# Ledger of designs, part 26: VHH binders against Putative ABC transporter glucose-binding protein TsgA13 (tsgA13)

Target 1, 363 residues: Putative ABC transporter glucose-binding protein TsgA13 (tsgA13), of Haloferax volcanii (d4gpw5)
Amino acid sequence: TGGDTGDTDDTEASETTASEGTTSGTTTGDVETTDGGGPSEGETVNAAWVYISEIGDLGWSWAHDQARQAVDEQYDWLETEYTEAVAPSDSERVFEQYAQGDVDVIFGTTFGYQDPMYAVAEDYPDTVFEHATGYRTRENMGRYMGRIYEPRYLAGQATGMVTENNTIGYVAAFPIPEVVRSINAMALGARSVNPEATFKVRWVNAWFDPPTAREAANALIDEGCDVIAQEQDSPAAVRAASDAGVWTSGYNAPMGQFGGENYLISPIWDWTEFYGPTLESLHEGSWEADAFWGGMETGVPMLDEWGPNVSQEVKDQVAATEEQILNDELDVWAGSAFEGESDEFLFQEMSSFVEGVEGEVPS
Key: E = the ipSAE of ESMFold2; O = the ipSAE of OpenDDE; V2 = 0.75 times the mean of E and O plus 0.25 times the DockQ between their complexes.

## First folded at step 14 (VHH; framework vhh_ozoralizumab_d1)

Design k6 (at its last look DockQ between E and O 0.81; V2 from the best seeds 0.00; counts 0 for: pae E 8.4 > 2)
Fold by OpenDDE, look of step 14:
Structure k6 (fold): chain B 363 residues (1-363), chain A 121 residues (1-121)
Amino acid sequence: as target 1 above (363 residues)
Amino acid sequence: EVQLVESGGGLVQPGGSLRLSCAASGFTFRSYRMYWVRQAPGKGLEWVSEISTGGSLTKYPDSVKGRFTISRDNAKNTLYLQMNSLRPEDTAVYYCARGSTYYQWGGYDYRGQGTLVTVSS
């Protein structure tokens, strides 16, 4: 009785559920190009300056403020304000206060303001920040400086031509790339016309310390320097040199009135040539963050007038060299250890002396 | 010695144009603000234009604004005045002048011998 067990092969039809591919609509987020938050064309521009020291009668802050005054007078659409004698440690608060007060642009004018300004700029994207002498930038933060090493080189030539014993003194502020660059440029200029010229450097470790600057100048003179150059926000070293009857070169502002009969020439600033175009760009809505490092062609770094007793030969030599610089025919760093270096290196990395500068850069 | 030598003056018809030049010597030209001033017959000196050291800032009186353009070439120690749409009232001796200060507007201390501009039909 063979039981025919019929194996019913139940073919379960596996329904292939077609997974509807949910097309995730890539919402192309319109990156609203946040139009750089400058004032609209035709509106009033409100600009603030922050100074490291009191403006005083001459110097770095004074030169900036002269330019502030000039643009304030020039532009009917510009309102200007400033805060002087702001320590770096207090600068963040000052920047924030201006930004909260709906200032359109804030100019910080010393290296120590870089980090505070950088921090505040992040929190106020609609405010424009401009930092002098620093290297940091943001979308709403530019930096600016002049190639003061160009007129420094030219002033250096003058020192090299007038020195009788080939020993030139330099009253320096801090051992930072800015100051080292200036010393080197001056030495290269001097040595371009007098290969025997040497530089002695004394460090004040301050931008503004007239007593120490005077002492430094006098010490250099006692060491046999017959020319005194300086990088200070005061004419103290220039006065010391004048009192001693040695040649002198100042810095930042015209110092001829303090140099007297022994005055040579000074590298100085006209920041009007930066602030004017910058503010115009803001007013036109075309401002963009950049790294301005204009040379003598811009008028920002320049020389003041010659002293009364400088020979025509010196003037002619410097004028010829100035023309070469302006025509891009002369690189002041040519033949030096810094030949071919990038602007970035020259601006922020230079930390050694060229030949003819005595000693080493303090670490 | 400070020297300023103007050139480019002459006779021009109303609506015409002239370009004046001033060659500077004996001082650091690029460090000074520069000016054009003019003196019409029987009148005093009138300020015509001012330019900053690098040329970024310029000023004009309403009498010449939109018609005159001051410029400079610091490499050539030369100041320029482009004068367009000249009028009979623009007839004057035009002088190049050096600013008396490095940073402040308004004052000048030296001027050239001038160049005569005559606007007449």
Scores: ipSAE 0.557, ipTM 0.816, lowest interface PAE 1.2, mean pLDDT 90
Fold by ESMFold2, look of step 14:
Structure k6 (fold): chain B 363 residues (1-363), chain A 121 residues (1-121)
Amino acid sequence: as target 1 above (363 residues)
Amino acid sequence: EVQLVESGGGLVQPGGSLRLSCAASGFTFRSYRMYWVRQAPGKGLEWVSEISTGGSLTKYPDSVKGRFTISRDNAKNTLYLQMNSLRPEDTAVYYCARGSTYYQWGGYDYRGQGTLVTVSS
């Protein structure tokens, strides 16, 4: 997608999922002196989530829905609902249906919802919209994403410490900045403790395709990878690695039950740390559209529990590095080609691999 | 092994304040919801507070709401309970507790040995 409602310098970024990081500035739709919509202070909040996929797949939509369930249980003033498996081409209709009803805030959780949501938000200024992974905003439409590359770096250190043949496989989704950023962070993490570590990448070209993800994992194992990481909305690559007796790191959801004795750890999400404060701000009448870009210090991107056979040495190394990240003492990009790049670049423009990742990012 | 070590209990007058700490080790602290629970003499366990993994969601029963504040420092693996405007009925052994799972919401599975808080004149 490359459309927006104006002539901005980020129109070309339709091929990216990045957004500017913490931003400042006053423009129509970004930051204003008005509240941008939503319920009056102290009223019941009606919230809806729109998901690209089914919530049972232990992927991206599952992680968001865990948080919906948590906030639904937490707040007696909150009513929640959701619609799953909404293709982007159908999403405008779904957003309009919610905005016409009694819904105060609509969360759209995939990049492909950006332009449909942006259009609907213009027509329904009294409704609040929050868009995950995108880069467009309005006075009544915020955006949010987490810096998952931080726990990716940490999981990367674990892969670098456990590999015996220095070859790590990555079953990837699409060659977009979001995924390239994660691959690079994992490689930098591994190489921070093992300079000989190298990464081989296979592109599924889907977020969810368990047969293809399994085939990609097996191909990487056949090529000599003794650790398999992945970025998919399913555990298929983790299961394939486990079946082959190979170390594995998952994504989105805890995957210990699928990785078994070969499970390392996974970067995962706790979206309650975004949804909780956001819904409270709506209830209090203080919500403002913004560009949330939170790291591990927020609790949104985090790590799963360690697998049963991970050594104390690996755990101690990762814990020390995590403390540095939490205390703002470590820049995961330091010493790389991306050192000193802005959050906007990291979000929207990263399209090449760091040293140690084989090949080139497909165009 | 999972360890939860409470400290900061003691004797305090009604209306006073006390801050409890819980040092966590043997698990990935930041990935778990955390709880404070208490047991008054001759009573069962009573839930006192809970906090989400990043600290954004907190919950309290009416008996302590507005007087107690739960917080956490994930960089230090430490859970806290600030207790203000203490009453004699707050006298109890206070335990910190770990949520039963970091990826499912509900209950807790481990607790520490406790720290005694006595509120009396």
Scores: ipSAE 0.011, ipTM 0.531, lowest interface PAE 8.4, mean pLDDT 86
ESMFold2 (binder alone), look of step 14: mean pLDDT 85; pTM 0.864

## First folded at step 15 (VHH)

Design m1 (from h4 with K65E; framework vhh_ozoralizumab_d1; at its last look DockQ between E and O 0.48; V2 from the best seeds 0.00; counts 0 for: pae E 3.1 > 2)
Fold by ESMFold2, look of step 15:
Structure m1 (fold): chain B 363 residues (1-363), chain A 123 residues (1-123)
Amino acid sequence: as target 1 above (363 residues)
Amino acid sequence: EVQLVESGGGLVQPGGSLRLSCAASGFTFRSYRMYWVRQAPGKGLEWVSEISTGGSLTKYPDSVEGRFTISRDNAKNTLYLQMNSLRPEDTAVYYCARGSTYYQWGSGTFDYRGQGTLVTVSS
């Protein structure tokens, strides 16, 4: 996830649009397209998204906004709007302004929005609230998140199979359970196919800091890492690895154009698979607050396209493991120190590395 | 590398049903929007259905909505089209096609298609 700290800067360039990413007139074949959907049988649903960062960050907020654009295109009964670059300290005001208006549902996409949204939801019981990454709910406030550690494990297998030095670098954000969980899942994946694989971690202490992420990637390469993975809201580490001719795995968004000839694959998000059903349930009057915790079976956490030089052997191994995950035949944590831990522990308490990750988590 | 192999076509009477399948390989199937498109004799390609990566969104032109249902099984890398209440004008070669990106829903863009399966609706 890119937005849990509330103080991350996901882009350096200012980019504000409500319509970016739509390419309605572009086709590869002679395919007819429709101008719009079918009839609407319910009242208009007015939906608002509140983002911690700019939607052009090619990261967490970008991924949510791609899904907003998709549902906006799909449903003729849906009107969407968004407010970007909303610090948690300003978010209560923004939620209240939407709730006072004609908005039926408000999506808050970063952890720091939890308590502000929880407070506003009490005062506006006729408005629906959905909060990403948190753990608080009300009768009118649901929560949602995806099990990104599943595609992290799969990308990890790819890193373990392609490394020649058995040393993989990880450009990490913050030493918090969310990031530790991702590092551990990737390491477990790599070691499931290459028991000699080891991980070196460098902490950027930001979700978005392209110069520092690039420096961290280069330092890891200088230390002998021949694969660079990352957990950042920018492609900077991926670009650094590409410039050095080093295998690389990104995060949040498709990064093939940045990784070039040495691109592996990335864990990424398709929030359409949550927002679509959720908005339909609102339109039909059947919405209920819930704690969505979807894995790859939902389509929310997913994998990007493979890089151009990834071998068929790597692709086949990852596909076989993916099938096991989709069929509930593989527990990512099996055989590790975290086997059998609750979702609460995995979400909030993981603070140590698995075997194969160098060093200890900073306190 | 990318392969899309359609099956399930055949001869059917008006009002009948068919189920088409498309076996996908050589790419991460669940990460792509998918299409069914068709080509009637002497015509260009016509869009028939679109489905999102996890299947939560589906879209149809007016000509088939209510009669055709697209679905996918991501564990088996298989796309389906259930065709009910078939009409003579549904006669075509049906192709499975891969969306150019997982995003840009409704754009009508695809970059690969299979070799197709023939559906003939006649009495």
Scores: ipSAE 0.408, ipTM 0.755, lowest interface PAE 3.1, mean pLDDT 86
Fold by OpenDDE, look of step 15:
Structure m1 (fold): chain B 363 residues (1-363), chain A 123 residues (1-123)
Amino acid sequence: as target 1 above (363 residues)
Amino acid sequence: EVQLVESGGGLVQPGGSLRLSCAASGFTFRSYRMYWVRQAPGKGLEWVSEISTGGSLTKYPDSVEGRFTISRDNAKNTLYLQMNSLRPEDTAVYYCARGSTYYQWGSGTFDYRGQGTLVTVSS
């Protein structure tokens, strides 16, 4: 019964599978530096501006066009054109027309142009797009705005110093972060020198509506406002205040000629300080999409000239505060609910009033 | 009251350099374009240089292009004119001038000027 236990020594030959090291050829994809489709150095730059309203006399579109005229005069290598009174719903077509016409750069100058411009910019990668007041960017689309809340704060100080009854009126456009930020900055400025100062806001629901702006100003005056500030593309509120013998601050453009004896000072723009360098960068082939938000140090947002009857005390106070702002010694938002907020929040998200502004931001 | 006070003028040899300064007061200096203008003996007023509010744009006539440089310090309310390679024909009273408007670039128009500073270029 010899159980021949044949120990079959199954010598498993361990096949040493030589792992062929697949040298993954790092295809250095030539990052084709897509030469940003700007004009070559030394070529003519063709630039177009698109305005939300007629240029008219003073206001937002006027300030942009004054700067367009300035750069057109300055640079022999620059050709400029513009289209005025373009509704946001029509702006996409206008941008496409310019891009198809081999314009090198298109400036869209109102918030409502953001989405149309963003859409068109995708289809025309060799055209540069610059959008005022919006937040969207592409490789070929920049954005630009000034920190107008700085001169708003300063103008606010002036209002806080001259008010006798501590009630200041504000003729506002739309309940958007831009306008809310301006109101808040002015209120903070006013309250920095007069803690009892309060603001009443009337909404026009338009950038340009002189009749409604005048009515809003008059309503605020009837409610007891002895200072009228505004955010409109017209001097209508300034004129209304002047007619009533009420102190007034304008906006966008020098409005002193309409403010009379009760004119204070206005936050205004000089867009030459943005358009000049931007166009030079395009001409030099160094333009890149960015998010310009320059302060008073750039000269883009600034104050105009003082009214004829503004006291030296007011001027001295505002000048001292302006120096602090310019030296980064003063945070406009310090002590407010917005202290320490990011630039992104300040630009895009601000939707509530600071203390001293009456009511709520409409939703 | 608007005040513009020029300084830095004097006697200089041909090929020499001078730097003029203008101290501005009584207005919001940074909100205005500024000019240098000059008046030679027996001649009319000549525009010499222009600068934008923030200083991003500068303009010169052919007579001084490449030799003169306008600049400003808005924090100091001061306008400057660096004059290099001075010539006898540059002899004049030089005036600092305020632009008549905020936005009319290249117009050559001003509403105020200083008392001037004399620049004499002579061997």
Scores: ipSAE 0.755, ipTM 0.890, lowest interface PAE 0.8, mean pLDDT 91
ESMFold2 (binder alone), look of step 15: mean pLDDT 83; pTM 0.842

Design m2 (from h4 with K65E S100K; framework vhh_ozoralizumab_d1; at its last fold request DockQ between E and O 0.68; V2 from the best seeds 0.00; counts 0 for: pae E 2.1 > 2)
Fold by OpenDDE, fold request of step 16:
Structure m2 (fold): chain B 363 residues (1-363), chain A 123 residues (1-123)
Amino acid sequence: as target 1 above (363 residues)
Amino acid sequence: EVQLVESGGGLVQPGGSLRLSCAASGFTFRSYRMYWVRQAPGKGLEWVSEISTGGSLTKYPDSVEGRFTISRDNAKNTLYLQMNSLRPEDTAVYYCARGKTYYQWGSGTFDYRGQGTLVTVSS
């Protein structure tokens, strides 16, 4: 029984896995420097502004137009034009008209212009678009805003120091992150110097509605607010407070002439500090789409002048806090529910009130 | 009270340089356009330079363009005027001035000025 143990020589075929050297062809993608469709170096720049309200609003659109006039006066190579009182529903048509007219840059100056501008920018890649207050961008569409919550915090401190009954009124526009952020910053500022300060908010549901803004301010005063702040494109709430002999803080533009003897201070804009450099970059052919959110260090968000009866103590406190903010020694959101949040969250997602603001943000 | 205090004036030879400073107080300095103006002996007030709030815009008359540079330090509430290639015709009292409004540009309109500093350019 000769068990022929057949030695099956398992010739392990060593599969020489040829390591195909994947020559990662560094495709030097020629980044075609797409010559950004700005005017050729040294040519005239044609710029257009689109405003949500009339330039005579003495607030938001007025402040933008003051900056337009300043750059128009400054630059011999710049031609400017504008359209005022454009509703968001009509803005797409206005943007298209400018783009078709060979305008080099279009500035849209309200949140509601975001989606219309974004849509038009796709169809006109050689036109530059700049959108104020929104968060959307394209290759040919930048966005811009100031950190107005910084001067809001400072104005808030002033309100917290002057209130006698710890009840401050706020005339608000819309329940959007921009407005909520401003209310919260003002409340945090007030409570930093007066922990008992509280805020009552009334919503106008418009950026520019002077009659409703006045009514809202008066209602807040009737509810016992001894300070009135506002976020409206007009000085109507400031005037209402002045008429009632109540302390007041305005917004967007200098409002001391409307606040009278009870005027505090207002967070305001100097858009010249954005429009100037932006237009220069276009003229030089160096413009790129970005997301500008400059603080008080840029000069874009700032405070106006103090009212005539504001104490030196209030001025000194606010000046000290302003220095801390400018030196990055004070975070406006420190100790709040929003401490450590990203700039993206702070800009576009803030939808709840901080402690000391009464009620809830309407849905 | 609004205060503007100029310094840095003096005697300089033609072709020389001088730097003027203006210390501002009693108002929100960073929120205003600022100016330098001058008054030569026997002449009226002349606008010399203008600067925007953040300093992004500067403007000069032809008489000083390319020779003078306006600047500001908002953290120090200070305005500056660097004057190069000085000429005898630049002899004047130089004043720091606050813009009358927040936003007016190129008008040369101001509401406050300092006591001035004398600049004399002579051989």
Scores: ipSAE 0.901, ipTM 0.955, lowest interface PAE 0.5, mean pLDDT 92
Fold by ESMFold2, fold request of step 16:
Structure m2 (fold): chain B 363 residues (1-363), chain A 123 residues (1-123)
Amino acid sequence: as target 1 above (363 residues)
Amino acid sequence: EVQLVESGGGLVQPGGSLRLSCAASGFTFRSYRMYWVRQAPGKGLEWVSEISTGGSLTKYPDSVEGRFTISRDNAKNTLYLQMNSLRPEDTAVYYCARGKTYYQWGSGTFDYRGQGTLVTVSS
């Protein structure tokens, strides 16, 4: 979710180089579409991805593009292209250009694309649209997101087990439900194994601002936090923790190289497990707009590899809890103020902290 | 720490079927692409199948496509290879192998391999 809601200001800083990532040199395939969205069964599928940031961000857009590369390699009937660093204010034009061309399906990867895509989807009913992180749909516009709070809970257990100060710092993006949900899940995980664990949160108010994220991490360490977690599109907080010799958990992409000897683990994404089946359904003529909300059982949200100094005891605890999640035997929210809340509430309405998180969510 | 233990090999007649299993431990199995690879007598290592972390993508060379099926059970940390319509040229030691990263689909890169299980296809 690093490039979601509220990212427009940070993304606009990359506007100048946005189009350089367009895939050129792929062989031209004729667009063949049939009424009702998408190609006829068995025909070539032309797919386009629109990214909020550069594919080299080592975060949200990188993770999506790794999956684009995987499906491009996998399917002889698939042709892919992408446009990177597209600010939400420019996205309607980009979606229209693809929809007017030979593209059968357009993936928009950030929340800020929701209303632009929703508008274009009405005007181009023969084109399929898939929107990450949003809540709006049309007959030809599906939505998708992963329950990253599940691996957040698991990483949380690891933080709770390794902290000696019982004080864990969280370098957060924006005080919106998506981020509050992640903070709460991590805190619940930590406290499930260490009831004394507490979390201190600092808000960067950006998805990508390495200097501010580093400053926030250092401030949390100065306040006594001996573990640093983060929800940012950069590894800056992870680097700051590593420099200070404290445990660290990253986000979006593998961050072991940045955390070094103090790396714990990171919640990360494998979008292949969504894009593969979705593109196959388009190729087979069976695609329907839906609301993908996949947990760890889908393989979309997952954990990175453990850091080199993480004990077997931590690994075993997390593995046991992971099995409970995978077997639908553990509700992350059980025992919290959010137990029994609908997926819609969890997705859009969570605005307060669970017990153990210091302070209140800013207004 | 990383362990991959293959089983299910044996002697089978041409046209027969066999199912291999690979028990994985010491790493987060579900976070890795997995391979089956094989080495026939006097030959080099040949990849046989690749499967993505959640199993949504599978890939095979022409030599086995349509006859072999890779699958995984992430809850049990187990990789499988169902081999049908076996031929004498399928005789090999079969290895379970871990992809080097969760990404780079189709790269053929792996970092750990099990001890192998022998499959012999003959009368």
Scores: ipSAE 0.578, ipTM 0.843, lowest interface PAE 2.1, mean pLDDT 87
ESMFold2, look of step 15: ipSAE 0.543; ipTM 0.821
ESMFold2 (binder alone), look of step 15: mean pLDDT 83; pTM 0.845
OpenDDE, look of step 15: ipSAE 0.731; ipTM 0.885
ESMFold2, fold request of step 16: ipSAE 0.548, 0.510; ipTM 0.825, 0.813
ESMFold2 (binder alone), fold request of step 16: mean pLDDT 83, 83, 83; pTM 0.837, 0.843, 0.835
OpenDDE, fold request of step 16: ipSAE 0.901, 0.889; ipTM 0.954, 0.951

